# Designs tried in a protein design chat: VH-VL binders against o27280. Part 6

Target 1, 266 residues: o27280
Amino acid sequence: MDSMNVPEVLEIKRIVEESESVKTFIFSWDFRREVRPGQFVMVWDFRDEKPMSVSLIDPVRSEIGISIRRVGEFTDRVHGLSEGDLLGIRGPYGRGFELMGRDILLVGGGIGMAPLAALADEATARGMRVDALVAARTADELLFLDRLEAAGVNISTCTDDGSCGFKGFAHERLLTLEENHDMAAVCGPEPMMFQVMRILDERDVPAQLSLERYMKCAVGICGQCCLDDTGFRVCAEGPVFWSQELSRVREFGRYRRDPAGRRVPW

## First folded at step 23 (VH-VL)

Design o1
Fold by ESMFold2, fold request of step 24:
Structure o1 (fold): chain C 266 residues (1-266), chain A 121 residues (1-121), chain B 112 residues (1-112)
Amino acid sequence: as target 1 above (266 residues)
Amino acid sequence: EVQLLESGGGLVQPGGSLRLSCAASGFTFSKYTMSWVRQAPGKGLEWVSWISGSGSNTYYADSVKGRFTISRDNSKNTLYLQMNSLRAEDTAVYYCAKGSRYEWLGYFDYWGQGTMVTVSS
Amino acid sequence: QSVLTQPPSVSGAPGQRVTISCTGSSSNIGKGYDVHWYQQLPGTAPKLLIYYNSNRPSGVPDRFSGSKSGTSASLAITGLQAEDEADYYCQSYDRSLRGYVVFGGGTKLTVL
């Protein structure tokens, strides 16, 4: 199985600068390999390999887009690449989002909007009403606003510093928004997702949340992506979980693990 | 400096049609939501319609839904209101109002001078 | 009529404090929706005075302040001046029967 442990080397077709720190890398993609919003790929720069969210799924143009925030050595190197350069791609992996009902709320923090942008495209194509709460520290870090607006998404924004929209955190803005949706999809910093999940649970809104954990094999064999207490493998049973599944997970919102598997606080 | 200039108002018979325009300058028009707000003589403000920056998303007050159509031409920095099947109760000053950037639930930071629409036999 | 209720008029002498109320319901302000305020001087278009409950745009004096609690909001004007004589409108949101954007009925402030 060539996608299981062996990356396919693909040429960067196009690069979109989403912000100073976020770029979307677009590749030609053979959609016989199905891709769903919320699934991830492993991106290999010939030195290291990291999981990245798919932000664009375009079967008509035979393209996928992968959005990457510059945060360390690997992502610095990838951000230095140009059109025509090569990257290895394994996947897609994991369980994606499931759409239900007619009215969905998206809550995204920072780069967490990437998989939600792909989901928004699918939801609007199905004729669903889509409300999106887009959160960041500053106005310059709010992602995908033009794309969401063009798709007919009802946008609300918040920034920690108040430079755009509501001044405050995503869960604080959520309290000032409509309380009833058929479902919600949430992706962003884990402390944000924890607070948002609590509000959605109180409102009886079914919620799916996308988790990030350290990954090596991406197919559930090595055990590196396992959640404490439950044994759930983020790469196999996730990365998208229902809020009910996460309510049994001790570590959610409390700590994370580094590449060496050590617990570190949020 | 942000400027909004409405035009196209006038006298029209009940059942008639009229098209209002609002010329915008001093900001990146396509990035901002826009609204029409009206004020009948001696009365308060009433929201009429809203449109997103790209024009992909629109909302209408129940009193005008099905009769009025909001639109925009971002290449001309112009907002429009097509008013059909006009009634006497549509008589008002119509204001062009600039909304917030992207924000669906925002405020109106700049207003035009307004254009008067009178619906009378 | 108006989903948000304001007193039709208020008055005060120069230097005094006046408060203008904006009373809504659980379908608007009570859902947590923000309140914005506009000043309309005689013969002019409305002007933004307060946004997101309590923020002032550049150029609005700090003697204007806004607040929100429960299903109601209020605008306070301290150090009342003759040029404050105007109509004042609150604005919020309601998706029940009246569409999404709603205004209060307006309050005429008279400086005595």
Scores: ipSAE 0.388, ipTM 0.713, lowest interface PAE 3.5, mean pLDDT 87
Fold by OpenDDE, fold request of step 24:
Structure o1 (fold): chain C 266 residues (1-266), chain A 121 residues (1-121), chain B 112 residues (1-112)
Amino acid sequence: as target 1 above (266 residues)
Amino acid sequence: EVQLLESGGGLVQPGGSLRLSCAASGFTFSKYTMSWVRQAPGKGLEWVSWISGSGSNTYYADSVKGRFTISRDNSKNTLYLQMNSLRAEDTAVYYCAKGSRYEWLGYFDYWGQGTMVTVSS
Amino acid sequence: QSVLTQPPSVSGAPGQRVTISCTGSSSNIGKGYDVHWYQQLPGTAPKLLIYYNSNRPSGVPDRFSGSKSGTSASLAITGLQAEDEADYYCQSYDRSLRGYVVFGGGTKLTVL
């Protein structure tokens, strides 16, 4: 068992208010431990543990950021924390995004933009052209826009209510954007990702998608995050999957398993 | 109410320089992309340059690339267009246009009244 | 010349329906890029008329409608009024060009 499997108690260095429901917690990080966009960490508040995507990777400042949406008891507690407070963090885990080509399309919805923001930073640092379609229900829920813009990302937005950018869903907006990219990275609500993947496949754009499933161990042992028919473990073989891999996953875009293992629709 | 007011236009000799300004009000200037669009007398609209909200990214039409520089001062809510090596074909009304928030491939929802630039010997 | 092609002029009588075409190519409208329309009244700055192919900004009458199909877009004006006499421009994007934003050549609409 690698030392990374033991939670390290880290001090919250700073908190960034991304939106009303999303905060980014910044931690000092020893980059001898490599972390890639698309990987996740297990965040431990000494009561419960949840997987969270890394949204910021800053080797210059020796910092990482974890963006957390307030959605339940655990995240409520975490959102109640202040700078200087402690959290346990173990990881990183999982397969992150791979960058290829020169032109990359990012399609993100809601908190799904977290890993994509990190990917955007890396891609732009490498001199890649980055187009990002950022989707949210409303304008105030659009995440990381200033950050992306500052990084040189070409941003398109869409909102369900039309309060910013294109009025509609991400897959609808995608139909009105350039068709040719070397690769795409997608993260957000699974129904969104499903539709986006379909379009990208039709366009012959290689796509990587980050899935969200209930995770417990994060090390591929417990099987809670196994995908039906394939046996893929989201924590081990994912959370980032190629579209070709997901095409084999029957449940993708259709249903997920809850903590009790029951099939539930999205 | 959104307002865009261009200034700095005038008569200049070929090869000369001119700096246009656009004073913006009525919106959070730094959050919106801005563009310059010009219209030669009796002609159509031609996009000139685009700048992101922070000013980190800029794009230029091929016709002005290397000669024009778009910039902005968000503290002053002002957009600029530095025009160097001016040519007769640069003669036009120059409009300041507001883009959508963070939308690169967007539309221009507000336009200034324009400032006339005349390049003539 | 303009990347997007518009008829130089169209005319109609009050109350009639007129359409203004905007013809692009596989590198712009055909790529799926949105088309926007602007109205420019004589002696004034352009005004946004249609955005994202078919949406009307606040204050634009429902007499104005936009559509896009294939490599072309169209602006339709029903119930033509004298005040509609203006120049109309379509706008889209073409990333194959060094200048990304592209306009049509403009169409002068005359109300007879």
Scores: ipSAE 0.234, ipTM 0.730, lowest interface PAE 2.4, mean pLDDT 93
Fold by ESMFold2, fold request of step 24:
Structure o1 (fold): chain C 266 residues (1-266), chain A 121 residues (1-121), chain B 112 residues (1-112)
Amino acid sequence: as target 1 above (266 residues)
Amino acid sequence: EVQLLESGGGLVQPGGSLRLSCAASGFTFSKYTMSWVRQAPGKGLEWVSWISGSGSNTYYADSVKGRFTISRDNSKNTLYLQMNSLRAEDTAVYYCAKGSRYEWLGYFDYWGQGTMVTVSS
Amino acid sequence: QSVLTQPPSVSGAPGQRVTISCTGSSSNIGKGYDVHWYQQLPGTAPKLLIYYNSNRPSGVPDRFSGSKSGTSASLAITGLQAEDEADYYCQSYDRSLRGYVVFGGGTKLTVL
């Protein structure tokens, strides 16, 4: 029976240090619980539970990897764990990315590269051409570059400070890159995703974007992950949306909501 | 200090083969894309081929596609160009050029001294 | 013929400013691809002079500058010196059916 709503306590099999602030935690995984790139899991440290992106999907080794950026009390505690320590995992949840055509563009900012790295593995395994624009504030924050290169991904980079690759924002670098792709997948800071979506729409490139919103139940019952204007539940109808679905969502790229439901600037 | 040293050039008949090598030092070879660029006597620069840091991706100019093969051995810090079915128009100095780290559409920041290939009957 | 067009030669006296053009098309520079510049002194290998349109590598004097507009790019050299006598090449990308990396035809700079 499908038990994705019930947390499973799993041992940390391996830890990969992706950067100073990002670790990938690898678990043995029973792939009768299917996982798609772009879906998320709820990670429980026996005190709090947070949504996290799946960055590695490896049915051959029966493993998944979950990439976690150190940003607060919960993630500080998780980063302090060692191999053999326990975490609760429930899921996967949400709608993942759908691959189409033979030529895909990935645009990832910061930790947003995590679900895109999983997608890149699937796309290259299907024989697709994969171009990836990997963006961060500094060179030290660029993620998954060695993994993407080894998979045969054509990489472009940009950093706000110019320490690696193009100096500037992802949408600025995108303007200087190839314009013809069958589809795009985008994940990162929402202001970046808004600007990237605008360019892709002007190029008539079908785009899927992965949103982050506050989540509690992860199955669409509590209403905490709803988008303004449409009532879409990020945990149920998303987190991956087509650009057409997002075209008239007033909050996209404009503001976000804190855990109390209050509008705050990006 | 970055150093690139080409070797393997020489005189060869049309239809013949040569293998060029480029010994690299002074940087983490496996992290950088590499290219071959050639220059016929008295002529300008012409890009020949490109290879990613791991060697998993390669690209070729149309003029050499199907005849030349770029490869690398990261354990020996060496770039190669296997040139088959050589033609007179392949006569040139061949430069080993260091590309950007990871970048697919980058620039060439260091160049070797070149090795001369002459294709003549 | 060359995808990127450069004048075959330019000349200037010491201390003058010279400009070398690199004219492309909508399939390369006009599509948004970056332009890089190389200096080749007589009898030597090329050396990177400008990358990503206007950036100078360490060791290249600020009297060398680059710019890009529309389908064209320019290399400017101010305070011209005798050692600047060389061939200069622009480089960009063209993903049409004739390959990825393209170089201009080259410009011979003569210091009078």
Scores: ipSAE 0.327, ipTM 0.691, lowest interface PAE 3.9, mean pLDDT 87

Design o5
Fold by OpenDDE, fold request of step 24:
Structure o5 (fold): chain C 266 residues (1-266), chain A 121 residues (1-121), chain B 112 residues (1-112)
Amino acid sequence: as target 1 above (266 residues)
Amino acid sequence: EVQLLESGGGLVQPGGSLRLSCAASGFTFSKYTMSWVRQAPGKGLEWVSWITGSGSNTYYADSVKGRFTISRDNSKNTLYLQMNSLRAEDTAVYYCAKGSRYEWLGYFDYWGQGTMVTVSS
Amino acid sequence: QSVLTQPPSVSGAPGQRVTISCTGSSSNIGKGYDVHWYQQLPGTAPKLLIYYNSERPSGVPDRFSGSKSGTSASLAITGLQAEDEADYYCQSYDRSLRGYVVFGGGTKLTVL
């Protein structure tokens, strides 16, 4: 068996409180196993397993970070853990982000900022200019702002309630700014991503978007995360897709499939 | 209540140096960008420099690049402007201004009363 | 000489409506960058008047309004009062000229 596909039991080194509902769990990592921003790992709490994006990649400290939002039973259990506790981690999986050009735009919403934070670190390390539009419902839900700032990212914020930055949604804020970038990376609620993608396409800005779907195997065999029309497997061909690829996906921004395979609206 | 208090201004000869300070209170200082904006007598506002909340990023107007250095001590809630190689055209009231929480495309919602810097022979 | 161009002066009688223009270019306001406005009363520090083109901070009366279109922005003052006599500055951003933050040259508003 490929060591990548067997969960490795790892100790939680540190826990960072990102917000009331989001924690980042830090683990030691053997970087002989490469990991890229945009890739995900399967997190196993010995009862259930869920895909989680990698939000921190630190080869110097030989550690990775996984940011998890509290949204259900699994994440409730994980959020109850302490430093020194154990989790199973296998991966990384999926296609990560590609960097190109000199100027990059990041557009993130909520926990979607997790993979983008890792991408920001890489981009800035490469000497790229990074602009980030960080969106959330409220100021308290904005993620990774201090970290992004420290990395040299040019940050713009927007909140639904106007408690921080621009009052409104990410795509609304984006419409007010007409400057183009060499490429964009987008991650957040799918309706947000859909609108943002349309704007970027109109502006001829190459864009990569990270999708979230119900996932079981993470290795492209079960088909649970297949996208309609194309047959793309989010775990194998994604989770990062180019806008041109997603333009072929009928369900993108419109509906998703639940664990039973039923179509449900966003 | 947000308060900003500038100090360190005065008379200096061309080529001289001054260090301005701005004491901040009434908000979480480390969370907000800060800027220096100056106004020559009878003239308009000119942005000089700004610094992010953490102090990791600094920006300067071309007119002061290489001569001025902006910094901050978040433990003391204080903003600084080190001014070297001063010129007559640097004569102005210098305001410290509180910016938005994060760097890009912000505004200045609070201003100090300013400190006068006069560069003259 | 300022990146953003304002009329040097405007005047109006009490109760009248006055407008102050702020003209930029394709490298600043034309890029879609936000415009903010400041009021500076004689002998005082500037005060934020309008932010994000049209938003009013707490304490600023609704007779002050801002708008932006194309490469220009405008500040409108209705029901002009004696206390409105001041200098007004627009502010935006420009990555191409002398840094990021740019101000207009200022407009002196006189209440007749």
Scores: ipSAE 0.146, ipTM 0.690, lowest interface PAE 3.2, mean pLDDT 92
Fold by ESMFold2, fold request of step 24:
Structure o5 (fold): chain C 266 residues (1-266), chain A 121 residues (1-121), chain B 112 residues (1-112)
Amino acid sequence: as target 1 above (266 residues)
Amino acid sequence: EVQLLESGGGLVQPGGSLRLSCAASGFTFSKYTMSWVRQAPGKGLEWVSWITGSGSNTYYADSVKGRFTISRDNSKNTLYLQMNSLRAEDTAVYYCAKGSRYEWLGYFDYWGQGTMVTVSS
Amino acid sequence: QSVLTQPPSVSGAPGQRVTISCTGSSSNIGKGYDVHWYQQLPGTAPKLLIYYNSERPSGVPDRFSGSKSGTSASLAITGLQAEDEADYYCQSYDRSLRGYVVFGGGTKLTVL
């Protein structure tokens, strides 16, 4: 049927083990369906369908990469797949990152580095200067470091346990880093993004942040991905939002919602 | 054990050129930021330049910018410093220093023995 | 000119506690940038002593400690020993100088 709204079944061409808990699944892709950093796809394993960030956009090789963290039954099943196995992909969906200026700061926590790795590739290809702050709980969970360095990105790291780089949280490390960037792009755990957003706002750095919410339709008609206070639909108006848009959202950084829409603490 | 072995120092007249080399072993060279740090006789430490593991980014002290070029050959595990338009104030022991993995604002955990550069007529 | 100021010398008797200061400004240590410390024994290359303000590499005894507060950092040595006689350097970064590494002027420690 309609390829825009139904999954296309694609063969897994390669699997890259990014960490013990994160794999990147690479597919051949016809770039007449343009993909932008920060957009997402819906990944279908023939039982369930979940939104996943695009981490590799390679028109030269006609490849797209999707990075998936093992966190539950769906992702456990996908992590059990091998090269040659099939997945359904629909998309891309959502608003991607907009690059501006010549000097960008990336701040990523855990799997949040996935869309930022794609953005870093595009920014460096445009000749921009790219600084990246890569955060995780441990050194083994820091993602995409070799790829970022090969792209010419200036890397700073932090880990909760101090096993690599600065010992502490991303926002604490950010206070020790250069303040003069034309823009920032942020993706990771929502409490981290809230703290980082406050620092960037105080520094007058325009910032774009990528959110995840529960999604069903991915095109903005079902209402399951809405944010408090604004009615923004993450799948339609996001997942990438400017910090000014998010400053009006009471929910952001304060609490989360479970799949049934119930308010729960972070 | 990490080893850093500098070479290429010597006596050069003002305005001349030298190329310093630093042979590295005992670690995965291509994954670490590398630096040159110098020390004039009887004086303190002065940072000169550093380069990322892949060689994609370089940084220089203002006193050497435009005259010195840092580079690396990861296939040979070797760091270089091309020094042009040398001045008397460039006279120093030049140390090769290993940085942190990936971290461009890190610390220098291993240092070579240094190579002496003397600029005089 | 060095933007990190250290006393040119410090002395102490064996067994005593000594401190070596490293004073910066709002554009470096005062901005929150980390401080690292190096020991240089006579005739040798520098050796990392303290990193990220207070962390010790393997093999550095816990009688060496570092701290940072405001625009300053401090290296403390307790139980001073004769072999601690050396030059000590602090190192940080300066915000006004993109990617610019700064060293203190060095402190000569004399064990009496």
Scores: ipSAE 0.201, ipTM 0.646, lowest interface PAE 4.6, mean pLDDT 86
Fold by OpenDDE, fold request of step 24:
Structure o5 (fold): chain C 266 residues (1-266), chain A 121 residues (1-121), chain B 112 residues (1-112)
Amino acid sequence: as target 1 above (266 residues)
Amino acid sequence: EVQLLESGGGLVQPGGSLRLSCAASGFTFSKYTMSWVRQAPGKGLEWVSWITGSGSNTYYADSVKGRFTISRDNSKNTLYLQMNSLRAEDTAVYYCAKGSRYEWLGYFDYWGQGTMVTVSS
Amino acid sequence: QSVLTQPPSVSGAPGQRVTISCTGSSSNIGKGYDVHWYQQLPGTAPKLLIYYNSERPSGVPDRFSGSKSGTSASLAITGLQAEDEADYYCQSYDRSLRGYVVFGGGTKLTVL
């Protein structure tokens, strides 16, 4: 393994509070190490290690951002950190998003907007038209809206409770939108992604989707993130997959494997 | 435990109206699509209507479009089917069916016991 | 008349293997839409038997299996038991129709 696979201890340069449950941790980054939207890093708090998507890529400031949702013990600890504290970061890993065409649709749910926010920045920088459907349970859980707006993204929102934008789920909102795009990037709860993918496929819109699975090694050797029937490793062949690839994955949108390897529903 | 209980069925004359209800329990009602499926005596299953979890979208079979209205009250965990201009061919057991978590293009993992609707002179 | 075509009836002796076919088209099963199967015992409501082509809900014996290929799906029952006597329905989707949900005509399985 090269130096990329050894965690580098980095100082938290800045913390951005995105929502009540989501923080973005900013780190100085040497961009000699390339990073692409959709790739992830392994975050090590010296007790445990978890994969996290890169949500900010700023070559000008030589910074990257990692957005973390508070959902468990590891993330609780990380959320307790302050600027100046240290974390171990190794990576980036995995296959990121590929941009194509001129018009791109981003569909994100919850923390799934993290990699899409980074993608939005890249796409807008390239002069692409970016439409984003941002979904959350409630208005206060909608992520990166100000950032996306500032970048020139055309934002549409939907919330489960109707507190902001369309009342309903992302796929429901998507069904009401008649425009097609050259490409779509999707990230969020897998049930959402599954529904969105079906719609996009029917519309013949090329789509990339970022999956989340239990990961340990991040380098494709342990196999814990393998997808059934295909042998795809989310950490190596993913986490970004084309819809055509996922169409071959039996478990996608149907179930996942827990850390013990058991099939569990979404 | 998921439970679906249909009510409102009965005998009605052609051209009449009925309103079916389905009381749901045992799951977060608002997160799931709901459907009505009917079965004429001695016949197969026929999908009637579908409604999203939020109630924002509804769909109907051509056979009932314009006559039936599906709705839901998530605060009451209840699904409704307003049936107007009933015809003899609408005679069937009407089942309330819970959609899968995957609201679009899903399956029906739970069914009520059904309520019989008879349209006859 | 059903969008999905099933044989009206199949029969088998106890212990035998039986298969029920569900034939669709390029606008439904062939489009890639999943197929689900339901069992309806006499005088009862339908019950989900197979979902997403081959998955079994909790409580469904492994002697029930589903498969899909091309524009068709199949339900296989091994070790046929008397209690398996029922009507079986396949279900999928067809967006070319204004009614998206489509059922097969149903198959009556008789255990001899």
Scores: ipSAE 0.048, ipTM 0.664, lowest interface PAE 5.2, mean pLDDT 92

